# Ledger of designs, part 105: VH-VL binders against o27280

Target 1, 266 residues: o27280
Amino acid sequence: MDSMNVPEVLEIKRIVEESESVKTFIFSWDFRREVRPGQFVMVWDFRDEKPMSVSLIDPVRSEIGISIRRVGEFTDRVHGLSEGDLLGIRGPYGRGFELMGRDILLVGGGIGMAPLAALADEATARGMRVDALVAARTADELLFLDRLEAAGVNISTCTDDGSCGFKGFAHERLLTLEENHDMAAVCGPEPMMFQVMRILDERDVPAQLSLERYMKCAVGICGQCCLDDTGFRVCAEGPVFWSQELSRVREFGRYRRDPAGRRVPW
Short names: E, the ipSAE of ESMFold2; O, the ipSAE of OpenDDE; V2, 0.75 times the mean of E and O plus 0.25 times the DockQ between their complexes.

## First folded at step 3 (VH-VL)

Design k7 (framework fv_acasunlimab; at its last look DockQ between E and O 0.06; V2 from the best seeds 0.00; counts 0 for: pae E 13.0 > 2, placed apart)
Fold by OpenDDE, look of step 4:
Structure k7 (fold): chain C 266 residues (1-266), chain A 118 residues (1-118), chain B 108 residues (1-108)
Amino acid sequence: as target 1 above (266 residues)
Amino acid sequence: EVQLLEPGGGLVQPGGSLRLSCEASGFTFSRYWMSWVRQAPGKGLEWVSGINSGGSSTFYADSVRGRFTISRDSSKNTLFLQMSSLRAEDTAVYYCAKSFIGKAFDIWGQGTLVTVSS
Amino acid sequence: SYVLTQPPSVSVAPGQTARITCGGNNIGSESVHWYQQKPGQAPVLVVYDDSDRPSGLPERFSGSNSGNTATLTISRVEAGDEADYYCQVYDSSSDHYVFGGGTKLTVL
């Protein structure tokens, strides 16, 4: 399929309330079009278009799920939709996660758990042992816990306010874990990912991290999602990167560029 | 100095067994995946088997699955390959290789020759 | 199983540039690594992750990867560069390390 696709208009089959601010929209999907955990799609509400991670991949039911957090005007409109309503979906795009080994550690923060939930399903289906460190500001913001548990994932939680699990940040919880996994997949706030990556590097654990940047075209043409110094395009070379790739990215964990191209500190 | 030493090669009859060893030095052995890669005379490189850092997970090429067993002893910084039901096509130089970022090999032993012949 | 295809041989004059290709289905989406092997010696990693060089390797060695072809480029080829070169990937679908068939580089 061409990388420059026109959005396909799809009916919202189901809506799952994940939290107060997060909903998962489920669509019928033709799996002749392959989709991998860590890839993203462009969601079009016929007014605006935004990149969203795929959080559910179900070939049995021929469905995909897209988890969306309410954070602005676009997502407010989308959250106002009901089952049976229409959205435009184009993709998938970007580089997804790779799996290696038998034991995998997932470290996710907030909505960053979306692509990791999909990865967890694939990993468990392959017979891998999956440990997940799920982080959020508060207990109410922890995502996909029941789903992960049902899949056989070993879950460790941490919250900023201590309302559930370890009180503190994900990297602090990680420091208390002694076991090294065969690989790690990380997605969440960039400061979290930066600290987690440092620890994993020190432990020589192969790690993949999913970045979030402003994306316009999703096909590597416009350059809006380019990372400083490297020229990496998050939509083309990413959004999933290996830690050794990100080690060359000066802005990682420090700042991002807004739609106007200005530096915005994390 | 980072080094992998591979004693244990030799001549064995078809159907026989042989155990290879690889002693590591100069790096934290227990932190890295390890693999065996072999090369038949005049042929290319073929991955044989891999083991994760903790030794809890093992992987095998289809050509050796069920016949070869990879293991490691962290206390001795040693990697092993137990070969059984050996065939003529198993004749090769066997290299011990250290994993690099999990997907490549940055350190190799000098290899040990295994010859399977009647 | 994933398959990597290399030309069996490449010849180059001293001082010229050698290019060794490695073909694979959508290999551009994979991380490709390259090894140099001289006669009677163990392989040596010369390029990893498509284009990165291990410490101590000369800048003459470079790599690229796109589409269905990865390429190892050796500029200003020297007599000492004569060797067999192998490309390699990790196939996550099968948990196998996969090598190409190897390319013999001859320096004329």
Scores: ipSAE 0.348, ipTM 0.754, lowest interface PAE 2.3, mean pLDDT 94
Fold by ESMFold2-Fast, scan of step 3:
Structure k7 (fold): chain C 266 residues (1-266), chain A 118 residues (1-118), chain B 108 residues (1-108)
Amino acid sequence: as target 1 above (266 residues)
Amino acid sequence: EVQLLEPGGGLVQPGGSLRLSCEASGFTFSRYWMSWVRQAPGKGLEWVSGINSGGSSTFYADSVRGRFTISRDSSKNTLFLQMSSLRAEDTAVYYCAKSFIGKAFDIWGQGTLVTVSS
Amino acid sequence: SYVLTQPPSVSVAPGQTARITCGGNNIGSESVHWYQQKPGQAPVLVVYDDSDRPSGLPERFSGSNSGNTATLTISRVEAGDEADYYCQVYDSSSDHYVFGGGTKLTVL
């Protein structure tokens, strides 16, 4: 629709510091333009435009939140903004997560917890039992723990360095957790998601996975949004895919493509 | 060949019981949610029951809850519907259907006629 | 419980476009699937996830979904398209699959 493709200049209503490197920017939102967990928006600082996942969807307060990790020039500039400053928001884009059944497992790594935090809110609101495995390199990079706890989510953590919870990787922690879930949702680094998917496939748990790297294409027309084996256009058909669809993609979890189309290992 | 076969229909008096079976072949049965969908003579499609891939969660339409039990045996690639306290209103062709969670029913059985009459 | 409303019948001449609607409260936020059923046969999936087609089905079948109405569109209708058509959603609030009442397409 036209309203989704025209950027709106919105005032930053509130900023929440999630960690040393992550902030959530909260805006008033008109919910006549629907937003679902798993969708992303294009954030415009009047110089550059970048895709960002929606991490908070609050129709009661008429607010959305966008969580941004500081990783480069654009995000450094955005992190320098204050409440009252303006940003352009265009979207939402992409397919959101689908919720099925009575219980769901969320597996998030780093900033991948952002779209899963929004999903956790929706799942708990509809009465689902939510188990979340929150993974990060270190304890200070675990995101949204207080928000998940407030929502009634059953939380397990793991860190690569052992500074909080299980010492090890998400897939290693998952092997020690309950096996019975109606569905799962996974978001984080692709190598993590690939290992998690293999375990969930073995347990016969259907999973949805969000492919963060493909959010660069706002309209799904550029070649970088194409998955090699299947020809999927991620911005048009994703970024959320079911595990049964991704198990046929040979590059998932093994390599990515640079701007020239060459295979680059993770 | 991807296929669902349903050999278990029949004629039953009101208040009776009947067990339907559906044998899957040509796909990995254990990975998919399965459902039973029925169609009364001259009427539309009605979903009656579903089961998750692992068999730990079962779902029922209000019209059959407490009377029907869905189950699966992944070692035999077989889906079951145990029907009890049958009523004339349960007379229908019953289809076994494979679904992807939240998606369409992409594979259907041939349908099995269940007639409930005195 | 969630309810899907379809017109009981639609008539169209060969070569013309048939449109079959599926009404539901906020159905645009759901994924809608469409089935074709010919007499004595099991249903066949013709459109899934609002607008996607199973491999091997003609491009003449397409779908859309917005607001309170989803639509199955069959362009350049052929006599062989005469059948009953059903829309279907998964109602996440009840964990129920819901079918519309069906629409009989008559090709004149």
Scores: ipSAE 0.526, ipTM 0.798, lowest interface PAE 2.7, mean pLDDT 86
Fold by ESMFold2, look of step 4:
Structure k7 (fold): chain C 266 residues (1-266), chain A 118 residues (1-118), chain B 108 residues (1-108)
Amino acid sequence: as target 1 above (266 residues)
Amino acid sequence: EVQLLEPGGGLVQPGGSLRLSCEASGFTFSRYWMSWVRQAPGKGLEWVSGINSGGSSTFYADSVRGRFTISRDSSKNTLFLQMSSLRAEDTAVYYCAKSFIGKAFDIWGQGTLVTVSS
Amino acid sequence: SYVLTQPPSVSVAPGQTARITCGGNNIGSESVHWYQQKPGQAPVLVVYDDSDRPSGLPERFSGSNSGNTATLTISRVEAGDEADYYCQVYDSSSDHYVFGGGTKLTVL
């Protein structure tokens, strides 16, 4: 197997506390192995291995950053680590976002802003105009606002409880925003992405959406990340899909599957 | 306020022509597909014609194909329906309608009556 | 061409639940939309994409779609709900919008 299928043990160089529940872990990275926004890595804590999106791609400092939300046993253990501690990293894997045009809309929910923050850096470096709709349940969970502002991104916010910006869901805020983008990139809770996708399709805005599915091999062999109806493997053909590809997927936004493969409502 | 206004309509003889217009306000007209939907007296809704956001693709119900032409002018926020070779069965209230999520129609005009009679 | 079938009428007592059906071959794979039309007025969207509610519509209006039948459900029916109701889909194979024949809801 090639070197990307075996975890490389890396030292945590720096930890950034993005919110009470989200930390960014920064590692030295050899950019002869290129990383693109929207690609993911498998993070190994010597007990378990989980896919995580890359949120910082900095070839000048030879660093990548991986943002991790505390949601369970694995992420609790990783959040307990300090600078100097070790993690295994394999990757990058998957298809990243593709930039086109001069004006891009980013729509991110919660930790879904992580890969979009990396994309925003690339888009602004190319001289694109970047609008970002940043969504969360509460103001304290809005991610990367200072970083996006410093990059020159035009930010709109929404929170479920109304504590910052528009009170409501991301798709409701989107209906009130300017409609003149050349493309959009979307990442967040799947119900949010589904509703956002349908609005963007109505406006004829090309959209790319980043999906999460259960992953085991990350290289497309085991079939555990396949989507119903199409046979797309999220780890190989995705995690970033064009909205046209997802329009043929009946499960998208309608239900999810537990680790045993059983259909579970969103 | 979001609205569609349909001036026009009237009485036309069989075989005649009429041009309908629909003036949009309160939304970005150039981003949405638009349609004409008609309703004959005492009958149900019948989709007539549609046009995509840029105007490059037009679609027609079989009952009007070759006789009606849909068009739009984004500089004037106006949708048009050029009707020709009119028949008695074209007598209806004509609505313009804005496309919405899933190819629904969320905004409708008040409709204008076209009567085809000698 | 694709055809949507609705019952011509449904009667319901005030306060009860009305169910209006829309039949079509494999309609469960389509996005179904519902419109209310009162006499002399333009149609109003009341449900879109099978079960989603437009802003400002009461939660009493709901929808479902499975198999060969989509259903509009109006809970706690009021006299003001008396109207004609139409279902609609977009048929991508023909690029046509298709309406059902309409259902007259009578509140007795």
Scores: ipSAE 0.000, ipTM 0.474, lowest interface PAE 13.0, mean pLDDT 86
ESMFold2 (binder alone), look of step 4: mean pLDDT 92; pTM 0.948

Design k8 (framework fv_acasunlimab)
Fold by ESMFold2-Fast, scan of step 3:
Parts: C-alpha cells; structure tokens; sequence
Structure k8 (fold): chain C 266 residues (1-266), chain A 118 residues (1-118), chain B 108 residues (1-108)
C-alpha cells in the first residue's frame, strides 16, 4: 500500500531489555495495517534506516514490538533512546510465516527467536501445540523464555557452552527431540538453519526458514537482496521461504556474500 | 513427469464402503502434505481430508469426520481414503492433491468418480 | 467457520481485463490461491500466495489480496481463459482448506 511506504513517526511507548545486547521497542499500532509474524519494518532514526523483524503483535493492546540487537552504529544509537523518544516506522514488508496443522516446532538461534516469539503467540492463541527449541551461545543470550512459558509453549534450550539446557548446537539438540510435527519454523544463523533443515527434511517435516540477514535494503532498492540460483528478492518474496525453495540454492548454508558481492564461507 | 494417478472409484449403495487410492510419481512423496478434494456434479470444490507429510496428523471436514479415514504409505508413494457409511450426498469426483508448501494445491490427480445410489 | 464468497459469474470481451473477487473476513492476512477448471478437467493452480505465478503460466494472470477482498486479474483475456475459477485459503484455526463457490468466466 502507499501508506506502508511513508515512515510514520511513532513514540516509543515501552522498552524491554531482553538481554545485554537486545532490546524490544514497543509502539502503539493501528491494526488496519495488518502485521503477520515473520514480516519486518524499516526503522528510521532520522539519520539512517534499517530493516527489523516484528517480535510482538498484540491487537488486544494495539501494540507492536520490534527487537533490536546492538551490532553497529545504527543499533547503538537506537539502543541509546528512551521511552517517549521518537522513531520512524514504515511497513510491514515481506512474506510472513504460514501456520499449518496442530503441532508445530519452532527452532530459534539468538535474535532469530524474535520473529518466532510473535509466531508462537499467534499459534498458541489459535489453540496449537507449540514446541520451541531455543538456542544461543550462552544462557544470557537465550531470548523470550518467559514469554514462551507464559503462552504455554513447551520449551527446550541449548547453549554452546552448556550454561543452560543441552550443551551443544541446535541441530544436535534437535536430534534428541520427538519427530512428530506438522510443520516447523526456523530462524537464526544460516549454518544453524541449514543443519536444522537437513534433519527436518529427513523427518519429512515441512519447514519455513527466515533469512533475516538479507533484509539489507528498503523496498525501493530491493534488487540488492537476491538469492543466487533462484533470483528471489528477499524483501519482496521473503524473508520467509519454505525448505523446498531453499534446497535448490547452492549458497544456502555454504557461503554468504560480503558488501561487494563476493562469496565468503560461513 | 510429476503426477498423481487415481485408479478406482465406482458405484456403491448407501451405507456401503469404498477405498480410494492415489499413486504419486516424479516428486518426493513423503515430504508433502496430501489432501482429498471432491466435487459433486455441477457443484464447486470441497476439501474433504488432509494428512501431514509423516502421516501422524489427519484432518477432516465436518461432513465426513468419523466416516472417512485418510492414510498414506510412503514405501508405495500412495495416498488412501477409506470411505464408510456412504450417503447419496457423498456422490462426487474425488481428487487427490499435493499441497505445495505454502498450502496451495499445485498437483492434482485426474479425479475418480464415486456414485452412491441404490 | 471461514467462508469465501465469489460472484457466480463474470463476463468479459476478448482483449479486456477480467477481475474475479474473493471475499473473506480479514482475508488479507491469509494466503490466497487461485485455480482454473475447464469442463471435464482437474483444477490447475494459476496464482498462489496471493500474487505468485507457477512456472509456464502467462503473465496475464495476476493476483492481489488486502483487507477483506482478494482479486484474480486476467488481462488481455483470450477465449481459452473461459473456465470456472476458485479461490482457496487454509484456515489454521480449524485446519481446514476452504474453497470459494467458484466464478464462471464467460468470454463473449
């Protein structure tokens, strides 16, 4: 819609500190502009604009939340803001997750739990059974555990260092979990997603994967966010893709691209 | 080369039973949700039943719940619909359909006519 | 229960644009798929996920979906486009696939 392409200046209603490096910024939202889990918005600090996934969708309170990890200059400035400060928001953009069946699996790594937390809220509100595998490097980087527990989600955790739950990687933990899901949704580092996808393929579980790292451009310059073999424009056709679509991409799980477009191993 | 073949169908008396089958080829059958969709003569499409890729979850339209059973056999690449307590209103062409991931039906069988009459 | 409403028929002259609507409560938040069915044949997927086209389909077929209405648009209509068209969604609250009642497109 035209209205989605013009930034709306919104007041930060509340800030939730999720971890040392992650904050959720909550805004009042007019739900005549529908927002689905897995979609993203462009966040404008009146200097630069960056894509951010929506992590909270609450029509009852008329609120959305946007979870931001501190990783560079833009996110450092946004993390310095306070309740009452203003940000520009436009969107939502992209294809969201689709829910299928009664029993779903969520596999999230680090900040990848952000869009999956919103999906978990929707799925549980619809009466679905939700199993979530929450992975991080350390216990302090596990996100949204309290929200997931409050929603009735069955939670499994793993940390690389063993500081919480299973000691190891998401795909290693997944191998110890039951196989009976109608679908899965996966979001996190691409090497993690690739390994998880392979296991889900072997179990015949259809999976949706979110490629958040490719959301590098505004809608007006979407041609910069493409997948090699398929020609998909992530911000137009993604960020959420089914595993069957990604299994044909030679680069998925093997290489990434630097700003100059060169292939770099994970 | 991707196809769904539906042998069978036929005439059944009210209260009778019939099993439909659908053989898949040209794709990895075990990876996809499968459904049965029917169409009564001169009427529209009506979804009847669905099964997840692993066969652990089955779904039914209210009109057939308790009377129809969907199942699959990945070793034979075959989808089944066991129909019991058949009624005149079950008369229709039955299509098996592969769910494209994303919930659309991208591949359809040729259809099998089931007639329920005395 | 989720209900999809389509007009029973639409008439269009060759070369003009046909628009077939599919009404549903908050359908813009669902993914809508469209099927073409010719007499005696199985349905054929013509638009999926609101606006995507299967490989090999003419660019004349397009789709949109917002608010309470999804629309299938067929530009530069040809006699061969004459068929019944069905919209379809998956209702995750009931785990049901739901079809519209169908629209007969007549090319005069």
Amino acid sequence: as target 1 above (266 residues)
Amino acid sequence: EVQLLEPGGGLVQPGGSLRLSCEASGFTFSRYWMSWVRQAPGKGLEWVSGINSGGSSTFYADSVRGRFTISRDSSKNTLFLQMSSLRAEDTAVYYCAKSRIGKAFDIWGQGTLVTVSS
Amino acid sequence: SYVLTQPPSVSVAPGQTARITCGGNNIGSESVHWYQQKPGQAPVLVVYDDSDRPSGLPERFSGSNSGNTATLTISRVEAGDEADYYCQVYDSSSDHYVFGGGTKLTVL
Scores: ipSAE 0.216, ipTM 0.704, lowest interface PAE 4.9, mean pLDDT 86

Design k9 (framework fv_acasunlimab)
Fold by ESMFold2-Fast, scan of step 3:
Structure k9 (fold): chain C 266 residues (1-266), chain A 118 residues (1-118), chain B 108 residues (1-108)
Amino acid sequence: as target 1 above (266 residues)
Amino acid sequence: EVQLLEPGGGLVQPGGSLRLSCEASGFTFSRYWMSWVRQAPGKGLEWVSGINSGGSSTFYADSVRGRFTISRDSSKNTLFLQMSSLRAEDTAVYYCAKGYIGKAFDIWGQGTLVTVSS
Amino acid sequence: SYVLTQPPSVSVAPGQTARITCGGNNIGSESVHWYQQKPGQAPVLVVYDDSDRPSGLPERFSGSNSGNTATLTISRVEAGDEADYYCQVYDSSSDHYVFGGGTKLTVL
C-alpha cells in the first residue's frame, strides 16, 4: 500500500464543467485511505504540485473529485487535460470538518463551495438539515447549486452585482436568514469569512472555517503555512479551524502576505 | 461572575421521580447549549443529556433515554433535568455544564448529589 | 459505541513531565478536550480542541492528538497537579459526548 506521502498516478475518469473557470476532476479512489470533507490533496501535473480541496467523496462509486479554478499557469495546464489523461495525487492531508447536532449552515464564496459540497453530502447522509448560503460576485460564478439541490439542501444565494438572488455580500444575506443552527462551516475569501464569523459568534453558532492560503507544503514543514500571532500551520493543523481559534489571529480578515512575506491590506 | 448554581438533589426511593435545576448567571444563558453530566461514587464522568440554545434539539445517553427529560426556561435562566423511574444505579453527583455541542464544557456547576435507596 | 481508553493511573516525580494518553479509533479526526478533577470538586477544563488552553491556565498543560491517540502533557509537575484527568470527545455519529474512564495522576 502507498503511504499518504507518495504520489499515486491516477487516470482522470470524468471531468465536470462547473463554470467557465471551474472544473471538477474525478478519480477512482481506494478508500482504505480514508478522506474527509475539508481535507486536501496535492495535485501533481509532472511539473508543479499544488494543494486542492476534495469536493466529492463517493465511497459507493469509489470516487473522489477535486475542483480546480483556472487562475494561473498550473491550473491552465490542468484545465487543458481530458478524460483518460494522468495526474499525480498525494494525500489526503489536513484536518477535516467535524459535524455536530441536527442542523448545519454552510456559507461558501466562489470556489470555497468545493469543500462545502463534499460536507453537504456527508451531512445529508447523516440526516442533518442543511442550509447553504452560496455567494459569488456574479450569477455565473455560483457553484454546485444543482448538486446541492439534488442532495436536498436548502439553498440561499447572493451575488455582489445582484444578478442572482440577494444583491449584496454573504454577511448581509446571512443577517436575513434563520439564526438557529447547531453549527456552521464557512469557506471563501478571507474578508467574507471574517464578517460571517462575527455574525455567527454573536448568534452563538460554533463555526469551522477553512483557510486555503499559505498551503505550500502538504506535510507541514514549511514555515510559510504559519499564521501571524498563533503559529498555526494551515497545511498541518488546518486548513479547517474553529472560529474561536481564528478570532485570536491578528491578521485574519485584516491583511494578507505577498510572496516576500510583507503585509498587504485587504 | 459567570456561574451555574444547582439547588435540589436529595434522597428518593427506587421508582421515584426528582427534578434537578441549574440557574445560570453572568452570561446570556439563552445563547448557549447546556448539558448534564453525572458521576457515580468512585466512578468516572458520564454524559447524561444535552439541549441546544433554543430547546429544539435534545440528546440523551442510552442509559437514561425514556426516563429523563432535559428542558430549559430562558426567562428564568434555568436548566432542568426531570428524572423518573429512578434506579439505584442513577445514584450520582449531577453537574450542569455550559458549552456548545461538540465543544468543551468551560463552566461547570458545583454538582448536586442524588441518592436512590430505600 | 465510541470508546475512549485511558490508563487508570500514572505516577511522576515532582518537576518531571507527565503524559496521559487517550486512545480511540481515529481519534485524530475528533476534537479532544481534557478535564482535571480534584476530590470533592467539579471538573475544570485544562485543554480544549486538542491543544488550546483556557485563559488563566498554566503553560505547563498542553495537548496533542493524531492517529489513534490523544495525549495530555503536564510539564514541571507540581504536587497540586494530583487529580483525576478525563479526556472527552463528541461522537457526531450518535450525537453523544464520550468521556474516557479517567486517569489518576500521582506525584511522588
Scores: ipSAE 0.007, ipTM 0.523, lowest interface PAE 8.7, mean pLDDT 84

